# Miniprotein binders against 7-carboxy-7-deazaguanine synthase (queE), part 3

Target 1, 235 residues: 7-carboxy-7-deazaguanine synthase (queE), of Hyperthermus butylicus (a2bj90)
Amino acid sequence: MSRSARRKTSALNTVLRVVEVFASIQGEGPFTGTYSVFVRLAGCNLRCPFCDTRYAWSLEAGKPLGVEELVEEIARYEPSLVVITGGEPLLQRHPLNSLVEGLESLGLRVQLETNGILPAPARDEQLWRVYHVVSPKDVPVRVPGAKLHPSWVDYARATGRAWFKFLVANEQHVREVAEYVAKLGIPRSRVYIMPLTPEKLDMKELLELHSRIASLAVKWRLNFSPRLHLLVQLP

## First folded at step 16 (miniprotein; from w1 with E86Y)

Design z2
Fold by OpenDDE base, fold request of step 23:
Structure z2 (fold): chain B 235 residues (1-235), chain A 93 residues (1-93)
Amino acid sequence: as target 1 above (235 residues)
Amino acid sequence: SKIYVQIFFEADDPEELKKALEELIKLAKELGAKVEYFIEGNRVWIIIEGLSEEVAEKIAEEALKLAEEYGLEVEVMIMKWKNGKYVWIYKEK
């Protein structure tokens, strides 16, 4: 392999397409309430009809940023957690492993958000060491090719560093999620249900929806994820 | 209005998957549609932003035909922006 080919492959592994970097409170999942820096990566292999981050769908919506520069930018916020989200972060898997290595070298905790379509981290990846919130897109609304990769169940069992977050609007969706997790052998203690929010809810409707879904979580013995950032009007 | 055709193919033979992908990309370009695709092993996700409902239907129909011709697993969805939300339909054989 020529020196030029190695430089092109090395450059591709050190640059991320990033939509935005911002500090906020983690509003969702097991880390709800944590002061976090969010890194929203560009590009997604899905077009979910209910996606709230549609502006991140195209790789072209992101700017190319070096991993080292991005680590320095994140570190300036002194975050309690770094949340890597986007469209689908694992589409940028190679530079994402380099980003995780840089962040861990500073003692920063990292949480990935993924649709679970691509394989879970292998033991030799830097991504193996971080926390993962997997949001399957095959239930209750099936998106083409959204089948959960089975390695995420194995990763969750092996590490205890994965959770599964499902969007639900009603009790039928909660039933479908409960059946799905039982079929796949996902531990219920790792399952979160969260409100599926339509694009146009006022604060009253949003609170009523949260109350309804939280009550269903208790009834079905599942964890509840708020959308805390929407409730407190943070990004 | 934004119209998306989302196509998923899965095959045992990556070469048959590639042929189907190439034909679908060709058709989409001939129709003036924007194409994005993602390959992971024997799986491909294809996203086509259509110009019209007619273009979306033609692309969906061709995706189903290509899946039959090449022996692929297929999932097809047409998603349309309507009344401030996306609505969707599945295309099945």
Scores: ipSAE 0.842, ipTM 0.938, lowest interface PAE 0.6, mean pLDDT 93
Fold by OpenDDE base, look of step 22:
Structure z2 (fold): chain B 235 residues (1-235), chain A 93 residues (1-93)
Amino acid sequence: as target 1 above (235 residues)
Amino acid sequence: SKIYVQIFFEADDPEELKKALEELIKLAKELGAKVEYFIEGNRVWIIIEGLSEEVAEKIAEEALKLAEEYGLEVEVMIMKWKNGKYVWIYKEK
């Protein structure tokens, strides 16, 4: 009876700066409606004027948390998906690869949310295996230095594990997105448009905005992402 | 009210990028501003916070000058909190 020596992968005690961990429903993109644990990482290389998670901009807003401890915390929720979000998760790329390895070892599915400014995962990274929702910030509202890294288009074509989500408020924004994705050679089947929500909308205004943007998605032959969590009043 | 200056530099030579970054960090510190920066290859994102409107304009102008001096691609935006939202202005040469 050969005792399979579990190689203690020396878990490099990699530490993440974490703002919050919570369970909810994924409200956005291709996994909308999925019971998910959200891991919000601290730090962002942008200051988007329309950001809804401004409290995560500073690295100091996050607490240091060990990857092993975080994997155990996530696993207790029995999630159908782990969503890694934040400011910009790829600013913590090294410990993030260790987190993904830990989560995948438990059979958990992982989705990353990124602004797409930093390079896509390489084939040797654990991040190569997960799903990615890229949210460019150069179109339709230009944020300094928000240019999509070209490697994300290549990654999407090679793996089929990337989608692109754009915030839009009107038909002009949808036109600019359509021109942008055509120029970059992003397949339209991988493109989502999502309502850009001002800070102060009531539920009626929120529904009207969703209806308008959904109709534009059909007109322009793009996928529509709701903000489902806002519509159902979940985190 | 929070004021941010967001600066992006891109260069063919990372050393010229580094010089411009160092000068801008120095200026921001002299003006008592908080500086955060992120480098990836030949690109840098610089975020400066804790400014008056006047100081924000001076930093934006200096960023444009440094870009010219060192031959960098540059994007600059001043972002200000007003009436319950951020408003922004691009600075171009």
Scores: ipSAE 0.839, ipTM 0.935, lowest interface PAE 0.6, mean pLDDT 93
Fold by ESMFold2, look of step 16:
Structure z2 (fold): chain B 235 residues (1-235), chain A 93 residues (1-93)
Amino acid sequence: as target 1 above (235 residues)
Amino acid sequence: SKIYVQIFFEADDPEELKKALEELIKLAKELGAKVEYFIEGNRVWIIIEGLSEEVAEKIAEEALKLAEEYGLEVEVMIMKWKNGKYVWIYKEK
């Protein structure tokens, strides 16, 4: 794609409010273990009791960065995966689509992490081709307005590019997740359960929790997601 | 730690949401609270922080009253950091 073939933009929709950019290992979900660059966008439409990235809640926590500048910064890390997370990245949907366009033009793989409240990508969006890990926040604790938008299930079926990840602490939570995904018609192959980690666990406790939730995943025939970055002490 | 009031409104008509949102923002600012909100179609998420417990209850009560006045679906939660964890209370009419 030549420089002259792409429309240049100077509108506000080419600026993202970014909290941090850093390299690490993707510790969760289907791409666990992948050398990744994380782009944490500011702003979230929820305040979840168990959020571990509370510093990204406000849009004011982010620094404005131009999309082209951000693409160049990301590329210098030579990532195997670009993980866009936040807050809730879809609150900055228009410039996010521009970022995805830039990253894909360089052949970089992109994964989005979202609470799934805003609609799934439309076919004409750059986000259509991105991998998505959707974490609904209306189970086990219902946060106001956290209902999963129904388009995400349709999107997952149409593209095969979405997975659904749920925090669980015990078998009752797993039962609630199983009921929830069955009601929505989400196939088990697309569902991950992940340990809901209390603050300040030591490594022994963290491993024991992983073991318990992994055993439940096997029992309930669901995929298990670790929190690998916590186990190996990476950001 | 902070106290948060989380409010979700939904209606068939965005005009009804706008009126309720504007009244709630006005009250929250008069009480010295910080407000963030997000609108998508006929849905709005409102987050209010920088509150005392008394002010949080007053805002939650007003959100429920506005939802009744404008015929909105509503969900309200007050979330507080207490004794090393977040605790929360749903507010219903």
Scores: ipSAE 0.751, ipTM 0.889, lowest interface PAE 1.0, mean pLDDT 90
Fold by ESMFold2, look of step 18:
Structure z2 (fold): chain B 235 residues (1-235), chain A 93 residues (1-93)
Amino acid sequence: as target 1 above (235 residues)
Amino acid sequence: SKIYVQIFFEADDPEELKKALEELIKLAKELGAKVEYFIEGNRVWIIIEGLSEEVAEKIAEEALKLAEEYGLEVEVMIMKWKNGKYVWIYKEK
């Protein structure tokens, strides 16, 4: 146990640019079904043609919020999971590590969603200890500079706290994902394929797409992720 | 019209990367475009908007030229909002 003098953290003046904070169900990936608070950070280093959160692209879309105030707001929801997403959250890495420290001090479990372009957390970062869902942007569309940083595969192996999630619409996309993960040495147990939903699917079409992609997941021996929030009509 | 030019540069030498970035930012500003960029190590992501299609093509061509001049790896995408979705052209060197 350390008895070193505590630093006054409130004087550090750490802020994040935040687009929105809201409660919902984590609808995707390994934590599907978990009561969660979502924190959407502003700013992204990509402009993906298929992005459905375009309103978070610019840093100007966010409002400045102190880390201490944000921790208090999040805690009032009593979440089972805090999902930090965006834009690309790692563009605000320093204050993000402060947020994670505050959330962990309250015993809150944290998951980060990232495009994986910036390096995985270092061992001495607070982000080292959280869960990560990494969505490389080399498929289905190759976006400039979207190459997954190789440290994410190393991080996943060292910690067991990273998974890789890919949007697919058909078997050709699944083949591309399978080739991609094989080239990078990503174990199938860490890979999720998820339906790439057009913006205008009705519920019947949405269920049919889920069924088709789930069948492909079994065929290709990959994990399947639903888009549960769409099926149950939550944000 | 919603048009974006996305440019990625990578170099072994960060000084060549910085020179190319500065020249591209200068051109984009002279053409009245809005520029955001992000740097990590020997990599830079540049996002340019507020463009006509003609200006977007000029900026994309200049990015490719600068990459050749400074010996950089480059990827460029011009994407354009059309009929409720983005369409795009991807170029690399």
Scores: ipSAE 0.702, ipTM 0.873, lowest interface PAE 1.1, mean pLDDT 89
Fold by OpenDDE base, look of step 16:
Structure z2 (fold): chain B 235 residues (1-235), chain A 93 residues (1-93)
Amino acid sequence: as target 1 above (235 residues)
Amino acid sequence: SKIYVQIFFEADDPEELKKALEELIKLAKELGAKVEYFIEGNRVWIIIEGLSEEVAEKIAEEALKLAEEYGLEVEVMIMKWKNGKYVWIYKEK
């Protein structure tokens, strides 16, 4: 009796809704300055008033792209890092795991940007292996429904591959972040504060804001994330 | 002017969550609003677009009522495009 080999339906036929793919410099978080390909996924479970990528909010704003085609497109840029971002990338978790598998098979490093509302990767997901920058929207900016999923703290402890990037406008926000991460038991070495830029600032105002928030980072013993792409006028 | 209502529900029973979601979807359709929703376990995020301010307030009130009726945790916000930015005009946690 011949055991019919169940053909593993190749994970390769998965489709992502993609807004854009572009090469730039990673301007934010622990990989700041890295030559990166950005994959902006469509769809977000939040409507943050301060969002700079509002055009990615609807799933309909993305085009359907096959994972294989997307891996080939990314590879042509010869990136030092692949940054998966969007609205909320984890809304497309299943095809995203297939994308990560394809990129890792080429030896590409992958970093995910997430709002941290959805559960962290499980050990059996390809996403478990990549780097994550979690940007909570509950503290200090207090978006409704934006509560950080507790599994991200556990993931950060288990893997050392997660960082937390908080949007801040003033010292009160930095205080709230410091209290929040202390309560959750997140090490300060994994915490970044980044300037909240809700409006288009001119270059002078943008630099002044960066200087103020960087000084607060030093005072509060937190890491500073620039918005380097805005400072150097890249995408 | 673009207006968004964002509703978050959390429940111990996913079936009570679905009932509340279905009622809000029905209401949004009756009002001619665009509705998007995302379910993750016992949590749902509902986003309603294409409303007047008056209709947005009615949806927010109904969301709070449904949360009380079905025993849900609820967070609601209304945001409006004004003077080149989105501003919160209502927020409850």
Scores: ipSAE 0.835, ipTM 0.933, lowest interface PAE 0.6, mean pLDDT 93

Design z2
Fold by OpenDDE base, fold request of step 23:
Structure z2 (fold): chain B 235 residues (1-235), chain A 93 residues (1-93)
Amino acid sequence: as target 1 above (235 residues)
Amino acid sequence: SKIYVQIFFEADDPEELKKALEELIKLAKELGAKVEYFIEGNRVWIIIEGLSEEVAEKIAEEALKLAEEYGLEVEVMIMKWKNGKYVWIYKEK
C-alpha cells in the first residue's frame, strides 16, 4: 500500500458525519434521566416507517467533523453520559471507535444506540468497552434486512453491557416481543418495551399511551422505557 | 407523496450479490430514481427513492426476479407517505 493510501485511510478514521450535537436528558432505556450529550450521526441502512429521526437517514445530512474536535466539543458540556445515536452509528464504525477512545481517555461514559443489524463489537474494538442499547427493527414491524445480528446476544451475555429496546403500541406487539426474546435467548432482564408514537400525540394521549404500555410491561414482566424527553418537553 | 423501495439481498456468493445489485442500480438510475446502498459481507441493503407508484412496483418486481435469477434471499418493502404517516406493503414471490 502506497504512503498516500495509508494517509487516506488514517484520515477516514478521524472524521464522522454528524447531524447534531446537543445536551439533554436521556429519555429512553436503562440510562433514563441521565444528563447526556447526544451525538447524532448521519446515515442509515433502513427507512423505518415509524422513524422519528428521518432527517438523519442520508449520510449527506451530516457535516464532517474531526474526532478530536468532537471530543473537545462534548467535553465542554461536562456530561454524565455521551450518547452516540443517529441513523445507524455503526455505518461509521472506524471513526466511531476513535471517538470512543478519545471520550474514554477523558473518563467519559459512552452509550451507543444501534439497530442491531451490523455485528456487535469485537473484543479488540474500543466499542467493546461501552454500553449498547440495541433497538431491533424486525419485530413487531419487519423492516427489510432488519434481522438482529446474532453476535448482539453473545455480546449481551459476555459483557452485561447491552440492552434490547422494542417499540410497542399494544399487547399483541408485547406478545410478539416476548416470543422473539425467548426464541433468540435474549435475557429478559435486558429487555425494554417502549411506547411506539408514530404520530404526534397530545400530552394526554401520550400519557395514556405510556400508562398502557407500562401496565403491559408489568403484566409481561419486562422493563419499561418511557419517552421521558417527550413527557418533559426536552430535545 | 414520498415513496421508498427498500430491498435486502443476502447470498452465499458475494459475486452473485454484486451482479444483482449492479443490475438493480442500473434500472433505478434509468428510471431517474435515487439509490443508496450498504454492503456488509454477503448482505446488501438498497434504498430507492424519488419514485412514482408505477416505478416503485416495477423496481420491486425486478428485485424479486433478480433474487430468483441469482439465487438470493430477498426482502422487499414499498413505503408510501399517506395522510401524515408512512404506510407499507411487502412484496413476496
Scores: ipSAE 0.832, ipTM 0.935, lowest interface PAE 0.6, mean pLDDT 93
Fold by ESMFold2, fold request of step 23:
Structure z2 (fold): chain B 235 residues (1-235), chain A 93 residues (1-93)
Amino acid sequence: as target 1 above (235 residues)
Amino acid sequence: SKIYVQIFFEADDPEELKKALEELIKLAKELGAKVEYFIEGNRVWIIIEGLSEEVAEKIAEEALKLAEEYGLEVEVMIMKWKNGKYVWIYKEK
């Protein structure tokens, strides 16, 4: 086999532990509103009190799927965006790079969602070319070991392909986020604040929270992210 | 109710980190808890579940003691499911 053929074969034969694959609308961040296929990978190095995807925490929650089969399944949806999420997808970094290679070979646009604890992609990784939405978990609520790896700020500066998204419930949280991003040198244009929703809100309460956080985003000159999927009752 | 103890250790010396991790795993297993951990460089995340509140406090205290003994940075959270949400207590040194 040629060098190129071996690398193509390796990418197609790699296995990922996958919790679910489904079509929906990206409800958060810079790609809000985009018809997307979500690939939820198993495993997370954190247990966040506010996590709404707790069923993906354990690596054992996922089923093994080959990259080739997964790429074909994703492609059948004809997505405008492929969202790789989880748990924490970078725990499966090597096979994740293989998945990205397969998706890129079909011209599919890819976005990764990450807690930013593990290092940002290196230039020789397939993930280098992918969009990233980074959700640090050390502000406003601090989770053990959740410090954002500094390489993500460098990556965002070098590539323009990363944004930072923060859950906030009130103005005190927004102030803390603003101080945090200023300290790290993250420009406001790359920062989103998003409503931290309690487990059970009716639609009126959900809209009121969105309105309050959106108003704070304007006041603090930050981008606002809805949780659109909650508003329109999609997964 | 489900209880988690989350422990983060960081050190410049991987031998001290490894020893602290091994001692904590041993204690957790002796107390009947399930342990999952993740290592990256000189950092380790440890997640322990299957605990009573009393055992969770004991493990959290031991993590803080091990960090002091081995010169590690440490962060600990005990979180428990209560009334439809997680509540938590954070500890560090």
Scores: ipSAE 0.711, ipTM 0.874, lowest interface PAE 1.2, mean pLDDT 90
Fold by OpenDDE base, look of step 18:
Structure z2 (fold): chain B 235 residues (1-235), chain A 93 residues (1-93)
Amino acid sequence: as target 1 above (235 residues)
Amino acid sequence: SKIYVQIFFEADDPEELKKALEELIKLAKELGAKVEYFIEGNRVWIIIEGLSEEVAEKIAEEALKLAEEYGLEVEVMIMKWKNGKYVWIYKEK
């Protein structure tokens, strides 16, 4: 491969398509309540009917941003956690590894949000070192092609750095999740159920839904993830 | 109204997957639809937008036929914006 081809491949590995960067509180999963910088990447291989971030679906919705510039921008917020989310962050896997390397070099903790369709990190990837919250879209919500990649179960066992966050609307969904995680051999301590929120809930309806799903989490011996940011009206 | 057809193909042979993808891309372009696709090994996610209901049904039907012709696993969903939310229909063989 010519020096020119290596430079083009290196340049492609240093640019992310970014929709937004903002500071907030992590509202979901094992890091709920953590002061975080969110990096929302563009592009998704799914079109979930219930997606709250539809504006991030197209790669074109993101601006090209250099990894170094993005690391500097994130560092200015002095975050307790960097949350990489988007559509599907792992569609930008190569520059994402470079981003993680940059952030870890500054001693920043990183958490990835992923749909779990693409393979888990390999041991030689920088992504191997970070925390992952995998949100499967096969169970119970059955998005086409949303089958959890088996390597995420192996990654979770090997590292202890993965959790699984399932969207649920009712007890039937919670049952399906419980059966699914049992079949896959995912420890219940790594499983979160989270309210599936329709687009137009008022605060009363949102609180009722949280209460109902939290009660089901206790009944089914699963962890509960709030949508804390929605409850406290943060981004 | 935004209409999406989401198609997932999985195959044992990536070349058969690619043929089916190429035919579906051709059809979608002929029908004036926007196509995005993502390939990971022997799996492909295809997202087609900018459709009428009739065109969406035709694409979904063609995706199922291509899956049968090429021996692919297939999942198909038509997703439509209606009354401030997406509604969706699965298309099965």
Scores: ipSAE 0.807, ipTM 0.925, lowest interface PAE 0.7, mean pLDDT 93
Fold by ESMFold2, fold request of step 23:
Structure z2 (fold): chain B 235 residues (1-235), chain A 93 residues (1-93)
Amino acid sequence: as target 1 above (235 residues)
Amino acid sequence: SKIYVQIFFEADDPEELKKALEELIKLAKELGAKVEYFIEGNRVWIIIEGLSEEVAEKIAEEALKLAEEYGLEVEVMIMKWKNGKYVWIYKEK
């Protein structure tokens, strides 16, 4: 490759389009309650009706940041967990693997949030070694093209580093999730159901919804995920 | 209010997929819409915004016609912001 071509390739390998970086508490899934730094990547291949981070949908919403600079920024927070989210982070897979490499070189624990449409990490990817919370958008609310890639189930089984999280509003949704995960062979121990929260909810309504969904989780023998950050009013 | 057309195409032949995508992008841009798309293997996700309701319906109908012409699997949703939330309809064969 020429000096110019190699320099362009290197820059593309070391740049992510990032919407925001901030510290908060992981409010959902198996790491709920953990002091975390969130890295929200721009771009999503879906437009889900209930998305609460719509400002990250477009690739244009992100600013280009160098991976090395981003690693340094994240490290300054001294996080217990780095949560890579978005949009859909796997749309920026190559530089994302570089980010993960940098974070792991500092001993930082990493969790990816993904809609699971793109394939699970291959064994030779840096992403293979991190944790994943997969939120399929094929059930109970069906979004075009949101079919979960089957490799995520294989990955979860092989590594134990993936969990599956589903937004539900009622028992019919829970039944649909239960049927879905059974069909795909996803064990109950890897499944979380989480309240599907409307755009505006007062605290009483939010608590009632949490109580209802938690009761359903017990009834159906599934894990429950709160939306803890909403309950404690953190970003 | 905001309107989105979400289109998913899948095909055995990536060349027919690309032709349908290119025709749809051309139409959407001629109608003044903003287009983003993402390709993975034989799958493409197309998101179109900046639409009136009439243009959104026209684009959805064209996506269905292109899928028939090129032998593609297709899923189409029109999503509209109304009264503080998104409402949606699926467009089918």
Scores: ipSAE 0.714, ipTM 0.875, lowest interface PAE 1.2, mean pLDDT 90
Fold by ESMFold2, fold request of step 23:
Structure z2 (fold): chain B 235 residues (1-235), chain A 93 residues (1-93)
Amino acid sequence: as target 1 above (235 residues)
Amino acid sequence: SKIYVQIFFEADDPEELKKALEELIKLAKELGAKVEYFIEGNRVWIIIEGLSEEVAEKIAEEALKLAEEYGLEVEVMIMKWKNGKYVWIYKEK
C-alpha cells in the first residue's frame, strides 16, 4: 500500500454519519434516569412499522463527523453516560469502535442501542467492553431479516453487559416475549418489557399504559422499563 | 402515500446472492424507485421506496421470483402509510 492509500483508508475509518447529538435523560432500560448524551447514527437495515425515529433510517440523513471532533463535542456535556443509538449503529461498526475507544480513554461510560441483527462484539473490539441494550424485532412484528443474531445471547452470558428490551401493548405481547426469550435461553433478569406507545397519547393514557405494563412485568417476573423521557417530556 | 418494500435475502453461495441483488436493484431503478441495501456475510437487507402500490407489488413479486431462481431464503414485506400509521403485508412464495 502507498502512503496515499494508507491515509485514505485511515480517513474513512475516522468518520461517522451522525443525525444528532444531544443531552437528555436515558428514559429506558437498565440505565433509566441517567444524565446522558445521545449520539444518533444514520442508517438502518430495517424499516419497522412502529419506529419513532424514522428520520434516522437513511444513511443520507446523517452528516459526516470526524470521530476525534465528536469525542470532543460529547465530552463538553460532561455526561454520566454516552448512549449510541440510531437507526442501527452497527452498520457503522468500524468507526464506531474508534469512537468508543476515544470515549473510554476519557473514562466515559458507553451504552449501545441495537436491533441485534448484526453480530455481537468480538473480544478484540472496543465495543466488547461497553454496555448494550438489544431490542430484537421478532416480536411483536417480524420485520424481514430481523432474526436476533445468536451471538448476543452468548455475549450477554459471557460478559453480563447486555440486556434485552421489548415493546409491548398488552398481555398477549408479553406472552409472546416470554416464549421468545425462553426459546433463546435469555434469562429473565436480562429482559425488560416497556410500553408500546401510540403516536398521540395524552399524559393520563400514557400513565395508564405504564401502570398496565408494569403490572404485567410483575405478574410475568420480568423487568419493567418506563419510557421516562415521555413522562417528563424530554427528547 | 408512502410505501416501502423490505426484502431480506440469505444464501449459502454469496455469488447467487450478489446476482439476485443486482437484478433487483436494476428493476427497482428502472421503475423509478430509490434503493438502499446493506450486506453482511451471506445476508442482504434491501429497502425500496418512492413507489406506487402497483410498483411495490411488482418488485415484491420479482424478489420472490429471484429467490426461487437463485435458491435464496427470502422474506418480503410491503409497508404502507395509512391514517397516521404504517400497515403491512407479508409476501410469500
Scores: ipSAE 0.730, ipTM 0.881, lowest interface PAE 1.1, mean pLDDT 90

